# VHH binders against q93235, part 28

Target 1, 248 residues: q93235
Amino acid sequence: IFMKTLDPKVPRFYGKGTIIGVNPGVGYQPWLKERPDSTLIKYNLRDQKSYKAYLEQMKTYLTKYDSNATETRECGAGDSNDDLEKNPDALPCRFDLSVFDKGCSEKSDFGYKSGKPCVIISLNRLIGWRPTDYQENSVPEEVKDRYKAGSIAINCRGATNVDQEHIGKVTYMPSNGIDGRYYPYVFTKGYQQPIAMVKFDTIPRNKLVIVECRAYALNIEHDISSRLGMVYFEVMVEDKPVEEKKEL
Key: E = the ipSAE of ESMFold2; O = the ipSAE of OpenDDE; V2 = 0.75 times the mean of E and O plus 0.25 times the DockQ between their complexes.

## First folded at step 8 (VHH; framework vhh_5c3l_4)

Design x4 (at its last look DockQ between E and O 0.39; V2 from the best seeds 0.00; counts 0 for: pae E 3.0 > 2, unsure alone 63.4 < 65)
Fold by ESMFold2, look of step 8:
Structure x4 (fold): chain B 248 residues (1-248), chain A 124 residues (1-124)
Amino acid sequence: as target 1 above (248 residues)
Amino acid sequence: QVQLQESGGGLVQPGGSLRLSCAASGFTFSDYAMSWVRQAPGKGLEVVSYISGSGGSTTYADSVKGRFTISRDNAKNTLYLQMNSLKPEDTAVYYCARDYSRDSFGEWTYLDSRGPGTQVTVSS
């Protein structure tokens, strides 16, 4: 049964060392503010106008990562934002969009023109929250082959048995998901929210596919009724002739 | 553009009192929950108190319960923190923060904006 997208409140707790909200929600792009109740991503592969709004939303969302950010630092393996909690002069790690250059960048219209649409997956911003690693023997099976300690793995699947049969090949960028080095979120100028993208490489034409994506870290709980730790959206990539319109 | 400006900090003796204010502009103040957050020297951030948009629900960190009172005046777009029985461990920069919003991209942010902060020093 199709469930309407609800905008549930994240559970809240307050106390010593407690952040507001202990479980991040999951967001996605493109989400169009003109249709705030809709989670449908629908377009006709043969009609560029049908997906233009999604491309503009993706471009606008990604402007926060413009290369001229002067309030960030480059971070390599082993770096993190841990110093941000205690040092007001520390610079947050710069988020590098180049990981998306293989089919999920503006150059490729984020996969839309090739019928392999990309979707950004993000976590809500909670002050002080950071991912907790699974033990090696407790990594959920859905992400076991891609999981890396320190990261938040992403997995997308069809919401129903029919959707599972149709969703096809999914490419995750980065493969291990959202990099944990950009956590915790704290009050700092220049903070850059980490994201991942999911590319639907073989999604069928002219079929509605309901997608469920989940984020995986030991301290992310999943609750279907409140949609904690997960997000739902629908994808329909049409491949239909563009109707001729008489000019006036 | 969200703007938050704290005031009312200063030097106070242990056991004393201060009242912090936060002037808000650039958004419909009454639509948003607000929080006070503090950062002691060399320490991480601590959420001190929360108040709902209407003012009907408040919550306090254990470290300040019974001593601090959060309030708001929605007609004046102002958030307050009354701090009584101050202790040296309350020494920190205090920030007012907009607690909860959904942005234009549909993403939820908790503590999505804050002011520059006001210094509170509790010392003999």
Scores: ipSAE 0.304, ipTM 0.629, lowest interface PAE 3.0, mean pLDDT 83
Fold by OpenDDE, look of step 8:
Structure x4 (fold): chain B 248 residues (1-248), chain A 124 residues (1-124)
Amino acid sequence: as target 1 above (248 residues)
Amino acid sequence: QVQLQESGGGLVQPGGSLRLSCAASGFTFSDYAMSWVRQAPGKGLEVVSYISGSGGSTTYADSVKGRFTISRDNAKNTLYLQMNSLKPEDTAVYYCARDYSRDSFGEWTYLDSRGPGTQVTVSS
């Protein structure tokens, strides 16, 4: 999902110095299509109805990964989707959703019920694109502790100083970010887009928090003005009595 | 099913001209920007030219600017690339590509589909 101020029919960023974007855009879920202009994730802990739509969106999104052995293949740590570019009969790597089992799975209502909401972070698909690794000594400080070569690190912070004070502890699943073994993107049947999730473990109640999530790879540029390499959304976890709708 | 089929490639001498065509089907052609991309031997994929869905906006790589012209006929679901003043460095497989799409989740795909390509060889 991109900035609400942009034409929904036009990509956020088409690139610097090239016709196509050099950086994939960063997206997030849940995004509710019924509120396309909203980047706000707001719900009440005491009202299951208030976060049901988010759960459904998350579930629906994850159905993308429903595949069988005929459409995908198992890939180990040393594997990648490189073969897809060379072999039309090659199968794409199967994405492992089990990495989200610690609080960000459907079983846990993606953390919403417990007041620790999870958000999916994804990159837009650019044919042939893959992350470029940082050199060991050039990894940005903010992701240095979690960065793994071959992955795209994710870091989320409060957009403002106030937000940073409020955002609290954030858990990344997996810790290293988006697994790079699923790159490059190839327009082939069965391709599974890799994702990561961020869990807000200690986000305050009844406060709006503006979140900025950045993706980190050597070939991902960050620009605040264009929101290149990053995504913004707002989270508000309410804890309030449910107002009984007076049946008029 | 999205289908793209390039044609018009061939062997030409330096300074010569070719006109590539791309037949599109399986989607509303006018709703999508289109691109010509090429891949030279041993090189990566390079976007050569871009044209908006309406045809009102075009962009060219610096390497082909002034020599190539992208156009489209939405009524015929056809994309064109007029290539003039061809150079040996223009030798590549040329692909017609749907420039981008947005899925129901709001995620974008750049160059989400392309044809099998047509070979362009510029040689004396």
Scores: ipSAE 0.571, ipTM 0.849, lowest interface PAE 0.6, mean pLDDT 89
ESMFold2 (binder alone), look of step 8: mean pLDDT 79; pTM 0.814

Design x5 (at its last look DockQ between E and O 0.16; V2 from the best seeds 0.00; counts 0 for: pae E 5.2 > 2, placed apart)
Fold by ESMFold2, look of step 8:
Structure x5 (fold): chain B 248 residues (1-248), chain A 124 residues (1-124)
Amino acid sequence: as target 1 above (248 residues)
Amino acid sequence: QVQLQESGGGLVQPGGSLRLSCAASGFTFSDYAMSWVRQAPGKGLEVVSFISGSGGSTTYADSVKGRFTISRDNAKNTLYLQMNSLKPEDTAVYYCARDYSEDSFGEWTYLDSRGPGTQVTVSS
């Protein structure tokens, strides 16, 4: 309910301060609507029912990419959505989910059944905003080896020293993050929001891990208090015997 | 499925007035903030006005402040824009837009749906 109001938490910009050019927020999936205040992803590897809701939420979220050729166009390297700003008949670039086929697709249960859960990372859609490149020598260290000009890099780490010890290996899909060809966002019918996924390959069992993920482009600032440029969630993958159920 | 349909556009002389309407269906209208967005020929989009779900908070772009009034009737699922003292610079296609949704935790999507638009032409 509180998630459907903008007034008390998010300033609105109009005129010179329009939402065009505002620093984007970062979001994640899966997020269960029945527990809207919870940022916890928790399930038991030995109990398929414990993660079924996450799988259904991921599938439901991804249905927005079921677009056809009449609403989107195929885009390759060097393409962009630039024409959308001046041409109401231009088609936005199609986002191809096949980049997630290596362990973050429906056929692998988005990694949940193997204890390597995938999490979608996305940015607010802000009209006219587009990523600005770092100069090569200015790329932040945590993404330097994966950064590509024209992209938005993603990095996830443990929120505390203990979480950093536990988060383990993280795979980014695509490795260089979100491609800039899907920008700018210009309010159009067929627009497909680009996303990345993060797979937690070696997260420990039966331990809570607090994760912080950040998006990286020169014009994305990071602010913990407003959550701009970053997002937090917790992951707990249990591996416990399923209790006997005598009461129903 | 979210459905928005604008109406009320047309040709007016400078200094004239128009009232735009937007019929909404497929969602709980009163739960969502709404905006009017315009696009002049060959230009990018401009958000011209915003109204909260309750109707208690409104905002206007500097270019229209004092001339335009946004309102809503939550009982009729209808959004309005009263446009007075129209100028040639107001010529544009005007879109009714749902201004907020959040399908992902921590991410607010602004202007996530719109109608097909209605043409407003201000010309002598």
Scores: ipSAE 0.097, ipTM 0.510, lowest interface PAE 5.2, mean pLDDT 82
Fold by OpenDDE, look of step 8:
Structure x5 (fold): chain B 248 residues (1-248), chain A 124 residues (1-124)
Amino acid sequence: as target 1 above (248 residues)
Amino acid sequence: QVQLQESGGGLVQPGGSLRLSCAASGFTFSDYAMSWVRQAPGKGLEVVSFISGSGGSTTYADSVKGRFTISRDNAKNTLYLQMNSLKPEDTAVYYCARDYSEDSFGEWTYLDSRGPGTQVTVSS
């Protein structure tokens, strides 16, 4: 979800010095439509019903990547969607969902059942936009160990000091973040938007954790006040007995 | 099908004025913010002005503040750009663009549609 301003017809933010930000907004899933104002991911480990909606949302979101061989093409590491801008008959790169198989796939309930919930991180789409690489010596420290040229690194931390103490170990899938081979975005049939997932491996039970996730590329600016280049959400994994509904 | 068509461009002397129009069709015009963007020779696309769907909010690039005015008539499905005090550096192809759309997942696509553009040339 991408947050909106008070005016629902105005984007949440614009890039610094620009009207429409050169910076893509950062969004996340699962976001439940029935609670549009809530950025809280809360569920009980002992209650499958409590996280079912999140699973369904994740599954539904990932159906975006259902494609056939006629609508997309396989792309290797050196490939990109550059041809889409030049060739109307070019096929977009097929997104590889297998990168999420280690704990963030449907078969693992996206980590929710095991108390290691996964969250999808995405960028809004801007036609023609692509990430700009950092120079080797200019990669931000917080993503330096995981950064790969051609990708958009993701880093999530606690929003406050307390949250940072609680957030625990975080795994990024893939480690390098959002794969840049799927850029630039072009309005074409079959286009598959690249995403990354963040898995909270050791998030505490019965505590609310405010999470800040930032996207990193040279052309992505960060601003806390406008939340430019970042997204906030809350995670609370409960471990409590399920209250039996008193049969009236 | 979303359609946008710009008009009103032309050749003008420095200090002159032009008024661009954009006719929109194929979508609920009032539901979408709109923008004017321009591309000068050898330069990238630059957003010039933004207006919310209702018209209640407007934004301008620093380069055009005080000189350009964006407006819209939702009843006519038309976007306008009044350009005053034009400068040579304003020379560009001007595009009308739908500012953004939101999909069912709350994800946005910016400038998802634009017209063929109208040439604005400011020259003595």
Scores: ipSAE 0.610, ipTM 0.868, lowest interface PAE 0.5, mean pLDDT 89
ESMFold2 (binder alone), look of step 8: mean pLDDT 80; pTM 0.816

Design x6 (at its last look DockQ between E and O 0.32; V2 from the best seeds 0.00; counts 0 for: pae E 2.4 > 2)
Fold by ESMFold2, look of step 8:
Structure x6 (fold): chain B 248 residues (1-248), chain A 124 residues (1-124)
Amino acid sequence: as target 1 above (248 residues)
Amino acid sequence: QVQLQESGGGLVQPGGSLRLSCAASGFTFSDYAMSWVRQAPGKGLEVVSYISGSGGSTYYADSVKGRFTISRDNAKNTLYLQMNSLKPEDTAVYYCARDYSEDSFGEWTYLDSRGPGTQVTVSS
């Protein structure tokens, strides 16, 4: 979410055609509200203070997944939120953060201290929207090996050819993306929006990389001009000596 | 529970006028932007007009600009759409919708509530 208007209540994407109920926006964290017009994630690997705000933002965002036995239920294989449309007192499924334990959890500073920063990818909320599955032969090549019916696959690439050469290895958690079991989004007490994370395992030091991430479902349209179905942010992981003083 | 109820639709001749109203309850009305959304027969949803929570910003689709006026009365929890110089292509079901909410993480929700709609028919 890299643009905004003077009035924060005005939709960010409202061009020609309808934007309501058709195409969700894609968002990311950490986005710092103190720098609302910036999509840059920049820090120095040798200076913990330079990335502490990103860690705090990730932690604060994830507190919405604190469990409450009276407001959510445990869901396993075969469970879904389908009941929420027809049963107003059904409990929504609890989203389990353990999928992020391989380097995108608080214990690992969400990858920042090791130079492998994690970024949360989420869909903005269109009430009643749910993903539509690709047929087997129509899954886009970028996500074919990771796609699972009932999910929303995520793919991140460098925004230009140069960025693509620099972006390095990207790890997706879960590998098949955002679990569509938690859709439709319903404005009910205890609802837990599903998310995915991407980890940049081999991003170069001291180089700015412009990243484009796209969400994939049959009913998510992509448009480069209006950036539908995608989100952009920049990553720069510095690795340089900490400056203690500066004179003019 | 958010409740929205449209009224004021009906049959009108081309060139005529209608005023739609939407009664809102179950939420702090002034905190939310509101929209009128319409669906013509065989067409998708179209955002006709939008008004910010304070009323300070408005938006109109090109097809209605200059003919329609959105307004709100936050003391009465009511949204309005004044529709002038009506054309046959304005024929649609019109929905009142709570249009936009954004949280402190920059994530938004569009059309998180709407009413049952009111039919507007413009014909001879």
Scores: ipSAE 0.316, ipTM 0.674, lowest interface PAE 2.4, mean pLDDT 82
Fold by OpenDDE, look of step 8:
Parts: C-alpha cells; structure tokens; sequence
Structure x6 (fold): chain B 248 residues (1-248), chain A 124 residues (1-124)
C-alpha cells in the first residue's frame, strides 16, 4: 500500500544543502531489456551464444558516442563542459573511447570471450551537477591510490566476505574513474555521458559473485539502505560443456 | 518534442511577490515530476522546488522554504511557482524543468528538459 501511494517518479533522495539536492545514482552495463529485473551477468565461456546478448548491448550502448565532428569538440585534460552553461553555442566535450582499448573494447569482445568481462559504470545525469573533490587528506582509503582530483573514483568489491574472496583482481579504466572534464551535464545536443569500465581479471569460474561498485566524490553520499552512490550486480562466468539440444 | 515555456518574471522590490508559470507540451505532463531551478549571476544551477507528477510530494530548498510554493495543474499542463517575500538573493533566471526521465538503457536524467527561462530581479 505504501509503494502504491508513492509516485514512482519521485527522486529517492533530495539531500538538504546541496545545490541540486539529488545524489547521483550509479548505473551499469550491460543491462538486458529482455531481463529487466535481473542484475545478473551470466554466460558460458564455451558458448558464444550465451554472451552474444551482452556484447550486443555493449555495442549498442557505445553507439551513443558516435557523433559528428560538428556536434562535439575535442577536450584536453584541462578542459571541461563549463562553457556549456554560459554559451549556448558551445559544443560538449567528445568522449574518448580509446581509454578502453586494453581489454574492454569491441575488438576484445569486452573481455567476455576471454573470461575477463568488462562492465560499464555510469552516473545518472543531473543537470548542473559536477563532482566535488576530496581534500588530499580526506580521500577514502579504498580509492586513495587511484584517486585524481577532478574525477569520480570507482571501487568495486564483493558484496559479502565470500564475494570479496572470489571477486579477484579488478582493473579500472581509466584507473582514476570517470573523468570529470565531461561535467557538468547540460541539456544540449551532442552531450556525451562520461563512463568508466571495470574489468574482472581473475573472476572464478562457475561461481556467482555479487559485486558492489561505489562512486567516490565529496558530494556523493553512500547509503546501503537506499543504495545511494552505489550499484549492485552479479557476475557468473561459467565454464561448462555446451549441452547439445537434442532435436526432439 | 518536449517544450517548456516560463512566464511571470520581472522586476520587483524586496518583500514583493511574483507568480511564475510554466506551460508544458510534447509529453504527458502528469507522468513527470517537475522542478523550478534558478541560476544567479556567477552561480550554478540551484533546485528551488520540486513537485511530483501527482502533486502529492513537494520539496523546497532551505533558502526559499516558507516563502515559495510550487503547484501544478495537470489539466492545463501548467507548473506554478508562487514567490513571496522576495529578497535580492532571489535574483536569477528561473527555469522550469522536467524532473527526470529514463532512456532506453535504463539511465536516468534529472531535469532533462527546461525552458528558456524567465528573469526575476529583486531590487530596491
């Protein structure tokens, strides 16, 4: 009854004291539409058909970055989308997908074929929102080694102790997380959503691993109960013989 | 095409009142929460007020709480902001914005659409 009375389109969290009042949600890909309620990424290494849908989803998602040179601009390390707020004729920064070339590109089947699947991490878009930097001495310990001011650090771990033992080595692309140069979000044609990828390098076979990924910036709040600033999904990489469907 | 158009802005003295309106078209208005946001000179965007699709839930920034009232008429596809006891600090361009939408990838955009804005100036 309580859920029925709640407007499904009400933001879960309006934080007091923030300019936008909304904490960004964390999302992931691949998410399959045909399984909207499933957060499980499961496939068999020996069955290409089993991970085809995930590859297609990843490919489709990345088509978002197909832009004409007239719709975006090249942005260096010192650039940002700040001009978008002031100049309606300003072009948004072009996202550089080459940062994923080491094992998380289409050429590598996003790591699925090799048993090192890559997952895209993104934040929901909030108009005018940008990450706030930690002070040097206040960077959370779990991202301290990879944190860069101006970026949103990502850290993924096992959800439980057992999962943490199984998750193995995780590589972040880029290491610093989501590049902040693409913020703030502005409703403009050609805007490209910044993303990061996480690669599971040593995930075990035939075991379900529950993964928790958190995004880190000073203005990102973490709350497990509301899942603020984090996302959960499950990964299972199977290595089993492909059962021949007996054509009855 | 989603269209939003603000009106009702102007010049007022401190302590004065304004009523902003936003005409919406191109989408099912009642299905979306709506927000008023403002941008003061040299400052970023600030969410002033939020109202759910049904109008059952509202949010106000601390800076405007008790002075501003957000409402909507879904039959008229119109969003309102009653602004009382206006202060110089309220001087800004005010935008109505559709609060959030989900794309085909399950990603959310908050304040995904907004109008051209209306200028509110509070000055003696």
Amino acid sequence: as target 1 above (248 residues)
Amino acid sequence: QVQLQESGGGLVQPGGSLRLSCAASGFTFSDYAMSWVRQAPGKGLEVVSYISGSGGSTYYADSVKGRFTISRDNAKNTLYLQMNSLKPEDTAVYYCARDYSEDSFGEWTYLDSRGPGTQVTVSS
Scores: ipSAE 0.497, ipTM 0.808, lowest interface PAE 0.6, mean pLDDT 89
ESMFold2 (binder alone), look of step 8: mean pLDDT 80; pTM 0.815

Design x7 (at its last look DockQ between E and O 0.48; V2 from the best seeds 0.00; counts 0 for: pae E 5.1 > 2)
Fold by ESMFold2, look of step 8:
Structure x7 (fold): chain B 248 residues (1-248), chain A 124 residues (1-124)
Amino acid sequence: as target 1 above (248 residues)
Amino acid sequence: QVQLQESGGGLVQPGGSLRLSCAASGFTFSDYAMSWVRQAPGKGLEVVSYISGSGGSTTYADSVKGRFTISRDNAKNTLYLQMNSLKPEDTAVYYCARSYSEDSFGEWTYLDSRGPGTQVTVSS
């Protein structure tokens, strides 16, 4: 699936409520600047050059988390960014990438070399927004076994019947999704946008898989026609003999 | 570098009117949507209004709909908020904010820059 021609005066996170204040859009990485209208992640397992750009994009994107101790603070259980709205000297919570060290870090080429590519999932920054918890009996079934109060759960599925058959095993990092302690965002210097990663452990070779990922909190609504609360991208992991191509 | 400077705040009585202005520089103003955001004492930030880069689309929070009007003059790089029928609950610091931008990774930031704010006080 290829997106419409983008207009810089209209945000690229489409959906009701995402322009004014109540429902964050969902984004993903890697997104290649040289192909700005494409949501396709495509590479050949037998050709390291074919996924080098995705690795470079992931690495560069993650450099924003190389934190300075004077601009962020450590946040443990019960801590959050709540103080940022009323305390100009408060430091935002530091986001630690170590949660991704088990298969979605630079050491493992973010899963690309093993055919288990990792994708970053993020929520666009809405000033003052924070997640609201589901009641236990209202947690959606697709995230019920992974949901934790105070978090934003992530779930990815195949977009069509064929994609649902092919998407295979998906690993969520962290399994609970995005921790709510990193909210709200309020223009604070040093703010570190929280993220989660999704690893596609058993995605088939030589088949296009259309993926739909959704973010889950009580105050995140989903609408398939406007793509509210969700993001789509395509994954094509090839396993083909390397072919010589013309260079331009 | 992005610079936003609000002006036009002050003390008004309930039922009064006030017009806020925001001077923008350091970016191509017409390429960006803009918002007004307010923070009442001891409370969180509330997005009050949004206007598209061209000025063709506007949206308002329910709390101000029908009373406030957002507008922009792209030739003067200026954003406005006309506030009518003011109420004590409109008392806040009002910020001019650039509503969104694409970062270098094609990921959108919503409300990525703001000015220092202007105080609006509505009291008897």
Scores: ipSAE 0.200, ipTM 0.580, lowest interface PAE 5.1, mean pLDDT 83
Fold by OpenDDE, look of step 8:
Structure x7 (fold): chain B 248 residues (1-248), chain A 124 residues (1-124)
Amino acid sequence: as target 1 above (248 residues)
Amino acid sequence: QVQLQESGGGLVQPGGSLRLSCAASGFTFSDYAMSWVRQAPGKGLEVVSYISGSGGSTTYADSVKGRFTISRDNAKNTLYLQMNSLKPEDTAVYYCARSYSEDSFGEWTYLDSRGPGTQVTVSS
């Protein structure tokens, strides 16, 4: 889900020719509808049933990218959705899910079975919005090693000092974050929202870890109080014996 | 399927007035905020005005503030834009847009659909 950072009922205008200036909200998956108030991803490594719902949610979410060749086009690294704004016949770029094949695909149960859960990071959609690149010398330190112009870098850390000690190694897919070639968002049919995944490679067992993920582009503001440009969720990978359902 | 259809555009002299209408169908109109957006030749899309689902809240771009009025009739599934004191710089294709939605995944879209547009030309 996306964090509610601003009141969507009152859009802000930045000036003539500008788009409603709201900071894009950062969202994550899997989010279970059965627990709408919970931002906790919790499952037991020893209990496949415990993480099945998360897998299903991930699968369901990714069905969004099912498209045919008539609704989308293949886009290389140098392509973008810029033409969509000017050409009504232009097709949106097809999102490449293969970027998640290294441990965050359905084949790998999105890392849940192996105790390396993957989480989808996304930004909400705003017409005409696209990431603004940092200048080379102005890239934030925390994403400097992974940042690529044209992309939205993602960085996840423990929310507290304790969480930071526990979060362990985190892998980003792709490493550069959300690929910018799929921007700007337009009204066109078949538009595919770009996403990135975060893989928790060494998250401890039987410990709750509060995670903060931030999105990085020049035009993305970060504010902890309003949670602008960031999302919080909790991850707990349990490794415990499965309690036998006492047959009542 | 979400359908939006604009009408009311045309040629008008500077200082003149137009009233645009947008017929909406395929969704519960009152549940959605609506906007008027415009695209001038050679320029990108600009949000002109915003109105909440109930109509209780409205917002305007600085460029049109005091001149344009957005309104809606939820019973008729219709969005309106009263444009007064029109200027040449208001020349554009005007689109009716559904402004805010949340999908089943909890993801937000601030503008997710629009009509084919109606041409507004302000010229002496």
Scores: ipSAE 0.569, ipTM 0.816, lowest interface PAE 0.6, mean pLDDT 89
ESMFold2 (binder alone), look of step 8: mean pLDDT 82; pTM 0.835

